# Designs tried in a protein design chat: VHH binders against Metal-independent phosphoserine phosphatase (IPSP). Part 16

Target 1, 238 residues: Metal-independent phosphoserine phosphatase (IPSP), of Arabidopsis thaliana (Mouse-ear cress) (f4ki56)
Amino acid sequence: MGHEWIDAEREFKWSEDVKVESEVTEIVLVRHGETTWNAAGRIQGQIESDLNEVGLKQAVAIAERLGKEERPVAVYSSDLKRAKDTALMIAKTCFCPEVIEVPDLKERHVGSLQGLYWKEGAEKEPEAYSAFFSSQNDLEIPGGGESFDQLADRSMDALEQIAKKHKGERVIVVTHGGVLRAIYLRITQASSAGKLLNASVNVVHLRDQKWIIDSWSDVSHLSSVGFLQRGFDGDAKP
Key: E = the ipSAE of ESMFold2; O = the ipSAE of OpenDDE; V2 = 0.75 times the mean of E and O plus 0.25 times the DockQ between their complexes.

## First folded at step 6 (VHH; framework vhh_lunsekimig_d3)

Design p4 (from n8 with L110T Y112K; at its last look DockQ between E and O 0.78; V2 from the best seeds 0.00; counts 0 for: unsure alone 63.0 < 65)
Fold by ESMFold2, look of step 6:
Structure p4 (fold): chain B 238 residues (1-238), chain A 126 residues (1-126)
Amino acid sequence: as target 1 above (238 residues)
Amino acid sequence: EVQLVESGGGVVQPGGSLRLSCAASGFTFSDYALYWYRQAAGIERELIASIYRGGSTNYVDSVKGRFTISRDNSENTMYLQMNSLRAEDTGLYYCAKERWRVYDSSGHTTEKFDYWGQGTLVTVSS
C-alpha cells in the first residue's frame, strides 16, 4: 500500500498513471459539519448531537462547492444524524434525491469516554482514556468501545464496497473524524492523519485496486463560514 | 444468483450450545463483511455479530462472551457458535452480507436489503 503511493508521486509513475486515469473511482469523503458537542469539546463517539448554527452553514458551503464540481452519481452517509443531515444538504444541491445510509461508516464507539468532556477523560475514565490513545491497535476501549482495528476494518470494508459499485464514477461519502483517520492510516501507513476538520473535504481515488490520496483536509470552501481549528486528531491530548 | 442459507438451529435447554452455519454462493465471499441477525417474534431484526475482511469481529453486549462469529473463506461459510444460551436468545437467526438503507428529506426511510437468508430457528426452552 505505501509503495504504490510513493511511486505515484514520482514523475515516472505519475506519467504512466495519467495515461490510465479514465478508470479512476473518485470518492469525496466529507467530515460532517460542526455539532454542539464539537464546539463544547465533548466526546460524541456514537452519541447523537445536532449540527449547530456553524455546522449548518458549513453544510451549505460544502453543498455549494460540490454542486459546482462534477456531479456525483450518489451520496452516502453514516447512520448518525449529524452525518445524515450534512449528506441531505449535499444531495439536495447535487440533485441526488436520496442518500444511501451505510451503518459501518458510523463514528468509533469510544466506550466509557462517550459523553465526557475531553478535559475530564483522564480523571474520570483513566483506563478508557489510556486505551483511546494507545498504540495497541487491537485494544478495545472499556465500556463497549472499539479497538482501532475494529474501526479500521469496518471503515475500509465500507469504502471498498462503495468503490466496487462505482467503478470509474464519482461519489460523495459523509462520515466522521475517526473513520477518516482510520482510512488515511490504512491507505498511507503514516504515523498520523493530522487534524481532521469539521466539514473538510478529503478526496481518495481507486485505480487498479490501489488507493491514492488525492487531497486531504481541504477547508478552502469554509473561508467565510469558519471552522474549529482543533479538528480531530485522535492522538492529541485535550 | 446470490444465496445465503442458514442451518444448525434447533431446540436446546438453557445453558446449552448450538452452532449455526451460513452457506453462501453467487458472490466472491472473501470480498465482503458478513453479519448475523436475530429476530424474536413480533419485533425487528437485531444485528448481533459482524465479521470483516481483516478478521475483526464485533458483538452486541447481550451476546458478547457467549457467541463467536467466524468464517471459512475456502468453504464460503460463516458460523455462529452460541454458548450459554438463554431463553432470551430464542428467535430466527439470519445471515447477511450487507444492509443499506435509503432516506430522503421527507423523513421516509426504506430498507434496501441486498441479501438475507431464510433464517434458522433457535428455541431455548423457557
Scores: ipSAE 0.711, ipTM 0.867, lowest interface PAE 1.2, mean pLDDT 86
Fold by OpenDDE, look of step 6:
Order: structure tokens, then sequence, then C-alpha cells
Structure p4 (fold): chain B 238 residues (1-238), chain A 126 residues (1-126)
């Protein structure tokens, strides 16, 4: 009577659906502090303008806010001085050893409008002014300016590159109003990005290859410093 | 490992044309913007053309209307068509992936993280 040892191979059904929660990448997008030109209503584009006293205070306020939050693994910045100066303040407070410059995060080149006041732009450079506010996204602004598509493409590419490098991590990105607008519109497909104030903090998440706006146009950290009520609104005539 | 290999350089007369190529490997080619730089003798390397994932392109004023940047994602190759070449276009041409510069806490540049090839020499002379 041969005892056939039925080796009950207990199929260890590893049924634990380890829901590998997809790692969320967090990018804190910051518009640089107020510049002299911002205060004056002068169109900057890619022209250099320094932070004014208010802008410097705003930069400190941003840094203090972010310094109380989760420590970022890196700080990125546009190569324009007003962004870099803001980023350096943030990096210092957050104990980041360096700021990484990303030229593609630069403000929109606005062609012949650069250096003009918004009030005079329509009069002195009507074609450029019209191009800037045009619904035609592939229209380049006269005088060597960028189209909205050009701005949006380079901005999103920069954002994507940063996100890929820092999957599941938190990073700070200091940039400009036009770039923020472009990013917002590409992510949300909304008709407007709303007002983007200097020193605003904007948080986006990347999860499973999808961008989500977590918070937008937050200026709560400026309550004691003050800010211009007139923010950047690329969708409306100044 | 990221690799970029430029080719197509040579000697050409003023008014002539040349097509440069950049063969890329070691990364997902379609996921990145790409750039052409050039460096003339005694002059700092300068960006001359950019191509982004969405197809948008950008040029410096000095080459606008004469140079065309393009990419073939299926071949992992970027191109620079150069027409109406001038003596001032002479230099070593580089393709690059990404555009990163590192600043220290003092705001000074310490390192550039652009991925560069070895370059290809373009000489425009009569």
Amino acid sequence: as target 1 above (238 residues)
Amino acid sequence: EVQLVESGGGVVQPGGSLRLSCAASGFTFSDYALYWYRQAAGIERELIASIYRGGSTNYVDSVKGRFTISRDNSENTMYLQMNSLRAEDTGLYYCAKERWRVYDSSGHTTEKFDYWGQGTLVTVSS
C-alpha cells in the first residue's frame, strides 16, 4: 500500500496586491520677487531688471515659508537675475548647496515690446502688442519675440526634464509670470491662468505621468510684506 | 551613458551650405529638447539653435533665416541645415542635451551640466 505522498505544493498565492502607490513628484513653482520694472508697469521680457526693496522682502518671505516646509532636494531657476536672486535666497534658507540654472525657464521674449511701458506699447508697437495678445499661439512677436507655442514648449520641456530627474521628490523652481501661465494652460487646458503675482507660490504634482495643479497663485506668505495688486495676466489687456 | 556625436563639418565657401548631424544615444531621444552651440576662436561658446519636443524651434538673431534645426526621433538624430554661410559662422559646432548651469551659494557659476559632443568643425573661407 504505497503511501503516495501527495506533495501538496501549497501555491503560496502572494495575493498581497502591494498597491505600489506611484511616487508623486512635487514641483513648487515660484514667480520671482517684484522688480523695479514690475512696479513701474514696464515690460521686461528677457531684459534684466533687479529686485526692488519689496521684491527682496518678498524673496525672504518665500524663503521663510519654504524653509518651514519639507526640504527640497534641489532649487532650479531661470537664468535671469531677478529669478536667480530669488532662488538663491530660497536655496540658502532651505540648505540647498546650489541653484541650478535652466535657461529654458526664462521669461518670454516679447520682441519690440521689451523696455516699453504697457500703456505705451499699443501706441508705439501696435503689431507687437497685437501679437502678444493674439489668440494665434504660433505667432511670433515682432522684434525677435517668441510665440506662445515656443514659450510653452520650452517651459514644459524644462518642467518635464526636472520632474524626470527628481521622480518622487520635492523641488523648487523659480521662474516668471509668462512661463507660469504657459505651464498652467498646458496642464489644465483652461482658457485663462488668472493673475500671477510676484512671489506667488504654485504647486504642481506629477503622478503616473499626469500633471495636477495642487495649489496656484498662493501669496499668503506676503501678508506682512505686501504685494502689487496688479499681477501678470497674459490673457487680458493691461 | 549619454552620447552625442556631431558630424558634417568641413570647409565651405561663403554663401555655401552645410548640413550638420548629431547622433544621440543613451537616452530617450524624443523626451528631450536639443540644442546646437558653436564656438569661434577666442569666443565663448554660444547657443545658436534650439528644438523642443513639441516641435518649436528658436534661433539666435545671427543665424535666423539661414539655419534650420530639425530632428528625426526615429533615427535619434538632430540636424542643422546651414545656408548662406558667412565667415563669422566659422567655429566648432556642438550639439547638446539639456541646459543646466550650477551656481554656488554666492551666485557664481561652478559647473555646466550640458551634455556635449566632441564637436564638428565648420570653416567658411574663400
Scores: ipSAE 0.633, ipTM 0.840, lowest interface PAE 0.9, mean pLDDT 89
ESMFold2 (binder alone), look of step 6: mean pLDDT 76; pTM 0.733

Design p5 (from p1 with S105E; at its last look DockQ between E and O 0.90; V2 from the best seeds 0.00; counts 0 for: unsure alone 62.7 < 65)
Fold by ESMFold2, look of step 6:
Structure p5 (fold): chain B 238 residues (1-238), chain A 126 residues (1-126)
Amino acid sequence: as target 1 above (238 residues)
Amino acid sequence: EVQLVESGGGVVQPGGSLRLSCAASGFTFSDYALYWYRQAAGIERELIASIYRGGSTNYVDSVKGRFTISRDNSENTMYLQMNSLRAEDTGLYYCAKERWRVYDESGHTTESFDYWGQGTLVTVSS
């Protein structure tokens, strides 16, 4: 009949049963598998190029790895076919029947460099080549290309919106080397993101409104299928 | 709850200008990238301009230099200033947030997660 016990029991159970715990959102960022233009050393940007035979095998390897890990609640991709095809393989294996296409995760438009071989860039398009490797963050690449700030702003906005929909959850996002580099540099404020390899797995966490790099450029799942050693290296040292 | 309302369309002579507005409600305006699309008769909607939280903007080549996207976060309003208008700019203009679509193993793509206004008509005719 004691009202004090009821109140004390409710407060005691509240303190024991309700735990304030910081949510951790995990976003697994994947660079798409190898394409024919990757293998040729040809600059894609926003030009479409298909996954080659190696790239398809890499997509299988990624999907098998992620299928053995904690199941994601959703799979996202850029709107470029090479990313969508990689994401579909992951989604199938992880039992996510649909993929969410996010256009702002498409690769950087690199202007007049698109379609050139990397070895030709400096001679054929010296201004665009210099702009691509410039430390000036607001410099647009000649030929309709994006500045680093344009790329990074849209990449981070996309990442933040995905995280907002998935507080405390795990999702997969398939995108491109330039996007991954921009995300890394914006989160860390570093001067270099290192090489980003085709089919690499790159994990970020959001906890208490703070982004943390958990792991970066992991290709341990590619031992049998292989990968291009040069990777994406937008951190050129002029 | 989310609502986007375009206004400012009308009939204008080639070479003229118009300013479109997109009034937003039902979400925290400053947290989102925002977009302008246009649609001519019988053609799929075309993205023409975007503005991001960091202040960066992007434009398709056909409007770059003539159109300016801007936002006023205190008024929950995005704008499109359109100068040097051409007949090809005729169409229904939409503002949007979230440009996401869903696709599956069959390759079918549907427009999902896209929030569109009702559109405002711009007619450029001499």
Scores: ipSAE 0.691, ipTM 0.864, lowest interface PAE 1.3, mean pLDDT 86
Fold by OpenDDE, look of step 6:
Structure p5 (fold): chain B 238 residues (1-238), chain A 126 residues (1-126)
Amino acid sequence: as target 1 above (238 residues)
Amino acid sequence: EVQLVESGGGVVQPGGSLRLSCAASGFTFSDYALYWYRQAAGIERELIASIYRGGSTNYVDSVKGRFTISRDNSENTMYLQMNSLRAEDTGLYYCAKERWRVYDESGHTTESFDYWGQGTLVTVSS
């Protein structure tokens, strides 16, 4: 009676599809601190202006906030001074050894409006003023300005490049109101991005090739510093 | 390995035209913005034209209306059509992928580019 040892080959059922949770890339988008021109209601565009006293304090407040959070692997910035100065403060506090300038994160070139006050823009440069507020996204602002599409394209490209470089990581990006608006609108497809205040902190996530707004227009860190109530709203007439 | 190879440079008379090419390999061409830089003798390299993934373009004022940047994603090639060339356009022209500048806490800035070609020389001379 030959006991056929049925070698029950335990089919090693490779059980649980370890859903490799797709690594989330986190980008903290920061609008630079208040400048003298912001306070004055002067249109900056890509013209250089310095952070004022409030802006410097705001930069410190941002840095302190972010310094208490997860350490970023990198800090990126527009190459405009007001953004760089903000970024340097953040980088220092977050123990980042360097700030990486990204020209494509610059504020929108607003052509002949640059240097004017918003109050006078409509009068002195009506065509440029009209172009800036136009619903035509491919319309360039007279005087060498950018269209909204140009702004949005370069902004999103910069954002995506940064995200690709830092997949699954946390990074800080210091930029400008127009860029933030463009990014928000491209991600959400909303009709408006709302008000974007100086020193606002905005968090976006990239997961499975999809952008998600985690938080937007957060200025909670400015409670002790103060901020202009008049935020940047590219969709509304000043 | 990422490679950018510029070509099309040469000697041209003022008012003439030249078309530069940048052949790219080693990366997904369509996923990146691309740039043309130029460097004149004794002058720092300058960005002159940008083309983004969506096809939008940007130019510095000095070349606006005269130069046209374009890309063919099917051929992994970027172009720079240069018309109405001037003496001041003379220089070494570079193709670049992604532009970065890095500066430290001390304020020292260095230009860092992920990838540059060897450049192609454009000489505008009568």
Scores: ipSAE 0.135, ipTM 0.545, lowest interface PAE 1.1, mean pLDDT 88
ESMFold2 (binder alone), look of step 6: mean pLDDT 76; pTM 0.735

Design p6 (from p1 with A33H; at its last look DockQ between E and O 0.21; V2 from the best seeds 0.00; counts 0 for: pae E 8.4 > 2, unsure alone 62.0 < 65, placed apart)
Fold by OpenDDE, look of step 6:
Structure p6 (fold): chain B 238 residues (1-238), chain A 126 residues (1-126)
Amino acid sequence: as target 1 above (238 residues)
Amino acid sequence: EVQLVESGGGVVQPGGSLRLSCAASGFTFSDYHLYWYRQAAGIERELIASIYRGGSTNYVDSVKGRFTISRDNSENTMYLQMNSLRAEDTGLYYCAKERWRVYDSSGHTTESFDYWGQGTLVTVSS
C-alpha cells in the first residue's frame, strides 16, 4: 500500500497585487516668526534680524501645533538666525535631536534693497526696486541680489534634496517668505502665491515624483498670538 | 571619503587670467551644490561663487562679470574662470561641497557638512 506522498507543492502564488502604496513624502514648510524688521516694514533679505516678542510667541505656537502632529524625522532650517531660532523651538517640542542648517533655504538676497524700508526703497534704490518687482525672472537685483530664477532654483533643489533623503517621511523645513513663494510658484505654476505671513505653516507632498500642495498659508495656530496682516506676497508693489 | 582638491592657483599680473579647478571625489558630484570661497590675508573666508545642482550660478558683486563658475559632472570637476584679476583678488581659494550644518537642540553646532579643499593660492601682483 504505497503511500503516494502527494507532494502538494503549494504554489505560493505571490499575489503580485501588493499595491505598493506610493510612499508620500511630507514636507511641512514654515515661515519663520515675526522679526523686528518685519514689524517695521524693513527689507531684510539675507541680513540678520532677531525675532521680536511676537515672533517668539509665534514660534512657540508653531512648535505646539506641530508637536501635536506626527513626529517629524528631521527639522531643516535656513542658516539665517530668525529661521534657526524658529526651527530650534520646533525641534525641541517635536523631540528632534537636531536641526539641519541648509544655506540654500535662506531668504532671497535682494541686493541694495537690503536694510531699506519698503517705503523708501523705490526712492533710494529705484533700479533695485524695479528689479525686485520685475516680471523678468532672470533679472538680478542690483547690489549682489538674486534673480527670482536663482532663488527658485536653489530653493527647489534644496527641497528636492530633502525629499530625496526622506522619502516617505515627514520633515519640517523652516525658511522664508521669498523661498516659500518661489516653491509655491514652481510647484503650481500659478501667477501668484498669495500672502505668506510670518509663522505660516505650509504642507507639501511628494508622490510619484509629483509635488502637491496639501495646505498653504495656514496661520490657524496664531489665533491667540496674533500676526501681522502685512504678509509677504512678493508679487504686488507696496 | 569626500575629497576636494583645488588647483590652478599661481602668480598673475593685474588684468591677467587664471582658471581654477576643483577635483571632487567620495560623493555623487551631480547631486550637490558647489561653491568657491576665498580668503584674503586677515579677512574672513567669503563665498564668491555658487553653482547649483541644476546649473544655475550666483556671484558676489566683486567678481561679477569677471569670474565664471562652472561644473563638469562627467569629470567630477568644478571650475572657476577668473578674468581681469585685481590685486584685491589675492587670496587662498577654496572649493566647497554643500554647506549643511547640524545643530543640537541647544543651538550648538555638532556636525559640519562643509567639505573644503586645502585651497589654492592666487596672487595678483605687479
Scores: ipSAE 0.027, ipTM 0.411, lowest interface PAE 4.4, mean pLDDT 87
Fold by ESMFold2, look of step 6:
Structure p6 (fold): chain B 238 residues (1-238), chain A 126 residues (1-126)
Amino acid sequence: as target 1 above (238 residues)
Amino acid sequence: EVQLVESGGGVVQPGGSLRLSCAASGFTFSDYHLYWYRQAAGIERELIASIYRGGSTNYVDSVKGRFTISRDNSENTMYLQMNSLRAEDTGLYYCAKERWRVYDSSGHTTESFDYWGQGTLVTVSS
């Protein structure tokens, strides 16, 4: 027994600059819980809407799931209340004492569409509606709205800055459907991100400066609470 | 005005040690995450160590085990103890205050803005 322990002691030495495996940064991206406007089918963008009763229960379910997984070193959120409230529930349950507010993770500004019901967008704001669904990535949405490129650039920049602070660590980031869509499309170069469901868990890894999608749009934790079948991108498809 | 002032840089031989200080004023020091960055000539500033308001620390691999970040909230000062210095540690060292708001799980927040010190030069050369 002493022989093995002597060998273990020799292997126990700190060594600088030795890297056995590529470090993996894990970022768990969460879409905020359901809001009153989500349930009503109203376009929020950067307009505030509170988590409803279902959304609060969804936040608990996310927090319980993540609390059973490897403990994160930090929780980040958009500066919009619906994201911050979801992040606060997660931080409490995961024993992460602080949440870091990141303004560049706020939802896409969708211009003149903000406040409209999805079903009335094409009639009331046809140019903004058309711009939102356009395949032109640099087209700004009328009414002060952001183009896809503007959204994606700030979303990826925020994600990269978070990852740089947490090399080899696990963090939680609570954000919005538009931001998640932009991240997915920039990482994968796919034509669609699918539905981005309220309270979904979406996991990305950064290894050797390469982003990898580990899992996407996971709502398995919501079987008891439920969730809206509508998501961002797939809900209002004309 | 918010100020961050680095000190403690100098010339040291490989294997030597230095202790950097970052004196802070103009904000509630204990409410913020703090960071050390370094910059070699022709390279972007890189984060090397962080200390969260709750005391947790993080290091990049190249300094882990050699550098120790700490803070003294009663003196509004952050430190970086650098041991076993190497030539590649040569550069201008900056302390930084987190630009993003930090709040506790009850939603109480601190005010936030970006700030950098002027830097202190560390040279590792024989």
Scores: ipSAE 0.012, ipTM 0.418, lowest interface PAE 8.4, mean pLDDT 82
ESMFold2 (binder alone), look of step 6: mean pLDDT 76; pTM 0.734

Design p7 (at its last look DockQ between E and O 0.82; V2 from the best seeds 0.00; counts 0 for: pae O 8.2 > 2, unsure alone 64.0 < 65)
Fold by ESMFold2, look of step 6:
Structure p7 (fold): chain B 238 residues (1-238), chain A 125 residues (1-125)
Amino acid sequence: as target 1 above (238 residues)
Amino acid sequence: EVQLVESGGGVVQPGGSLRLSCAASGFTFSDYALYWYRQAAGIERELIASIYRGGSTNYVDSVKGRFTISRDNSENTMYLQMNSLRAEDTGLYYCAKERWRVYDSSGHTTEFDYWGQGTLVTVSS
């Protein structure tokens, strides 16, 4: 009894441990570097805005940090230029010759708010402004904007598809503040994702079909370059 | 083997309706977002509708309010209900499960999507 019982426990634990470890996928989510519109406090959404001088330096800092870590097997990005440019810098430093463009990782369409300065949004587009900050998850933002649920559904589907291709591997994904917020809230069911800073590093794991936040909003690589302290704060309330 | 088979196309009058089907096999259907594209003569395929695992849908502005995308995971089938059809809706309609493109530092890109034969929709007298 005792001999067979001990052998069964040893084999069972060994087999489970090996299988579980080989099935962990690590996805390093990066918010793109600072853009000219970020610095100006202007609402981008899906409108293109280029990385500024700070944003380019941030992309170098991200790439240097990730280049010193375990090499990723792939680099993914949204189809917006600010994300693609950040991803190309990372891919170069991490020896990934190609970047995979994933359109469903593009920033939230924020409707009539796109192009406005944040400070003028409430006055110039009160309905869109209210919708953006609303806790109603199925409320589309006026002007062709997406609801939170639309954004979160496409963000999570993209994340799941990436993870499926990379069981037991590490990949980098460059995306946007709104997408990061949606992923965080869907994984954790929390009420807030905190500030999503430009060039932040945010790590999630998929283990046994369960998503886990490993770390979030890490800007330790930006100590000399700097970052906008206000960041993205789409659902923080006073 | 991944397979996507479009059907349900045909000739209809302006203002008419059609229902397209996309029968899928070779992958776990419920794990994927799904997409409808169309291609008019002389232009490249354009995305017109998408449906996600959580049930959310998106549409290009030209079809919003007229077309409805839906899915039946038990039948591994996606649908596109097309109402109030217009001449500009004429084209080949394709379904897809991935919208990824590969690019590099030189700016080259390649398509990564799986495409079927499509189903032809003709809106005319």
Scores: ipSAE 0.669, ipTM 0.842, lowest interface PAE 1.0, mean pLDDT 86
Fold by OpenDDE, look of step 6:
Structure p7 (fold): chain B 238 residues (1-238), chain A 125 residues (1-125)
Amino acid sequence: as target 1 above (238 residues)
Amino acid sequence: EVQLVESGGGVVQPGGSLRLSCAASGFTFSDYALYWYRQAAGIERELIASIYRGGSTNYVDSVKGRFTISRDNSENTMYLQMNSLRAEDTGLYYCAKERWRVYDSSGHTTEFDYWGQGTLVTVSS
């Protein structure tokens, strides 16, 4: 009576960790910290300006906030220094090994207004000033500046490309006020994007090919650091 | 595999015209912004023209009014019409997909982009 030892091959059912692929792509849009020029009311555009002491503290505050949240898979940034420096702080805290620079996330080139103070822009460069605040979205700012449409197109392209690369994931994008404004207006079709303060955190979701604003102009993390009340308001004349 | 192949370069006299082409494959052409770069001898590669998905364009000042970037999504081809060519336009012209760089805490920047092999444009009298 031969005891056939049925070697029950324990089929190790590798529980396929069904990575429930989130159907939602989350992009955390961050405006860079305060710069010396922001504090001075000087128009930066694509001119380089460093974070000031407040801006550095803001960057830390952003990083601390985001470090307590879900870990992003990537950190993207404008290639302008003020954004990169902010992004580096965030990346470090979030354990991202690198910052991916995206030139299309640069601030709007504002032509001959660059380097001027807002107070003097109307006087010294009235045509450029008028163009900047024009309702004509295809009007380029004199002096090599971009139209709003150009800004919006490249900004949205960058955003969509990032989202496409990171479907169902969370990413951080550090950029500028003009870019954020453009993105907001394209997504919502609103007449105004409101004030965009330095170091603001803005969350957008992509679901089923639709962009949704989850939160906007959040500066709650700056309670201990402070911020300029004068945010970027591209919709209103200073 | 992403491929970009530039063509149309050559020798032209000042004031002349050339049309460059960039044939693209290996990706959904319509989903991406595209760029023309050029590199003159001894000079870093520079962005000269951009065309976005929506069809809007941007140019550096040095080529504004003379160069026109366009795209045909049905043919997966981007073009650069160059008119009123100048000696300073001489260089190797590159087609590019996306504009990505890696920046680390040490300040090191590595370009991460898809490039063609380039096509040579020589403007000489």
Scores: ipSAE 0.012, ipTM 0.278, lowest interface PAE 8.2, mean pLDDT 86
ESMFold2 (binder alone), look of step 6: mean pLDDT 76; pTM 0.739

Design p8 (from n8 with L110K Y112T; at its last look DockQ between E and O 0.85; V2 from the best seeds 0.00; counts 0 for: unsure alone 63.9 < 65)
Fold by ESMFold2, look of step 6:
Structure p8 (fold): chain B 238 residues (1-238), chain A 126 residues (1-126)
Amino acid sequence: as target 1 above (238 residues)
Amino acid sequence: EVQLVESGGGVVQPGGSLRLSCAASGFTFSDYALYWYRQAAGIERELIASIYRGGSTNYVDSVKGRFTISRDNSENTMYLQMNSLRAEDTGLYYCAKERWRVYDSSGHTKETFDYWGQGTLVTVSS
């Protein structure tokens, strides 16, 4: 009754602990590859801009890295072309022939700033520029733009819904700098998410109803291709 | 099974008001963002309003300031209060739970994750 019972209870508890550990959901968040407007320092928001030659090479580099890792069960993207094109490259290499488009993962609408060069925003649209950089989380950007709270609520809802469909699984999600910032800040309650680099890989885990940052802003796969270091995408802080 | 049932449509004069309801079942209502779409003849459904779990809302420009989306999680019901109605608001109004679309590398849509009700008709007589 003595040692065998104690060992059986420990092995049973070990079995229960193993089941709990197997229910970690891993979401690999990817910022889309560089676009022509990223390179020009032009504010996109929800305006379409194509991946440039660097951005296409970055998408190949991301896909090659992720293709060497554990195969994801699905690839998700925003509905903006720059994210979809990056996601299709990843999906091809990871043998996921489908991309699941999630409109709530689209970049922040930044109102009257969209289409401007970042360097001219303060002069040409001072109220929208001020609103974009404001710490007031419920302040909508003039010109139909979103507040931080609007962006973050839809970003976290999308992330939670993806995780709900993939308990214990690994998925890839291609999105934008503003969305990544919002997710990071909501998970960590930090004051800054740092630079949100084009083609960066950012890994989060959901375990026991709690989000954990596993790694953030990883560009190690881009040593040969290169990347913009400023993190500017019209949604990033300078 | 997931079910979404719209109601509250009708005929109204320009400048009038209507309140639409979306009764939901088959899922944990409070866990989801919810959406209102509308469809006029000959056009694809268009998103007009969203409400998220955190309480934030979003509207397309054409309805902002006139329509208010809200939800009552205890009654599993979402609402759309429509004020200052215009002829252009005429259409079939749908609630939705998800807004996802699946595409393959060939561009074929294999399945959607969107869930729709039957719609409720709003007619603003000109």
Scores: ipSAE 0.700, ipTM 0.861, lowest interface PAE 1.2, mean pLDDT 86
Fold by OpenDDE, look of step 6:
Structure p8 (fold): chain B 238 residues (1-238), chain A 126 residues (1-126)
Amino acid sequence: as target 1 above (238 residues)
Amino acid sequence: EVQLVESGGGVVQPGGSLRLSCAASGFTFSDYALYWYRQAAGIERELIASIYRGGSTNYVDSVKGRFTISRDNSENTMYLQMNSLRAEDTGLYYCAKERWRVYDSSGHTKETFDYWGQGTLVTVSS
């Protein structure tokens, strides 16, 4: 009576559904501090303007805030000085050894409006003014300016490239109001991005190839420094 | 490894046309913006054209209306159609992926991490 030892090889089905929680990429988008031109209501576009005293204080406030948060692995900035100066302050405080300049994070080129005051733009450059506020997203602003589509495409491309390089990591990106607006609208498909104040902190997440707005237009760190109530609002006439 | 290989350069008369190509490999071509740069003798390299994923393009004023940047994602190739060429267009033309520069914490340029090809020479002369 040969006891056939049925070796019940218990197939240990390791059914542990290891929910590989998709790594979340966090990008902290920062609008640069206040410039002399911001305070004056002068249209900057891609023209250089320095941070004023308030802007410098704002940059410090941003840096201090971010310095108390999770350390970023990198700091990115547009190539405009007002953004770079803000980014350098942040990088220093966050112990980032370098700032990576990304030209595609530059503010919108607004053509012949650059250098004008908003109050005079409609009068002196009515075509450019109309183009800037146009609902036609492919309309370029006269005088060598960019369309909204051009701005949005380069902004999103830059954002995507940064995210790809830093999957599952936290990074800081210092940029401009127009860029932030474009990014917001592309992500949310909303009709408006709201007001974007200087030195605002905006947090976006990338999870499973989907962008999510975590927080937007946060200026809580400016309570002691102050800020212009007049923020960038590309959706409304100034 | 990212590779960019430019071709199509040559000698052309003023008013002539030339088409440059950039063959790309080592990355997902469709996921990135691409750029054309040029460098004339004694002059710093300058961006002249950009093409983004969404199809939008941008040009410097000096080439606007004369040059057209395009891409074929199926062939991993970017092009620069150059019409109405001028003597001042003479230079070495580079294809680039990304345009990032690195600054140290003091604001000094540390390194440029642009992916560049070897360049192709364009000479516009009578």
Scores: ipSAE 0.578, ipTM 0.832, lowest interface PAE 0.6, mean pLDDT 90
ESMFold2 (binder alone), look of step 6: mean pLDDT 76; pTM 0.735

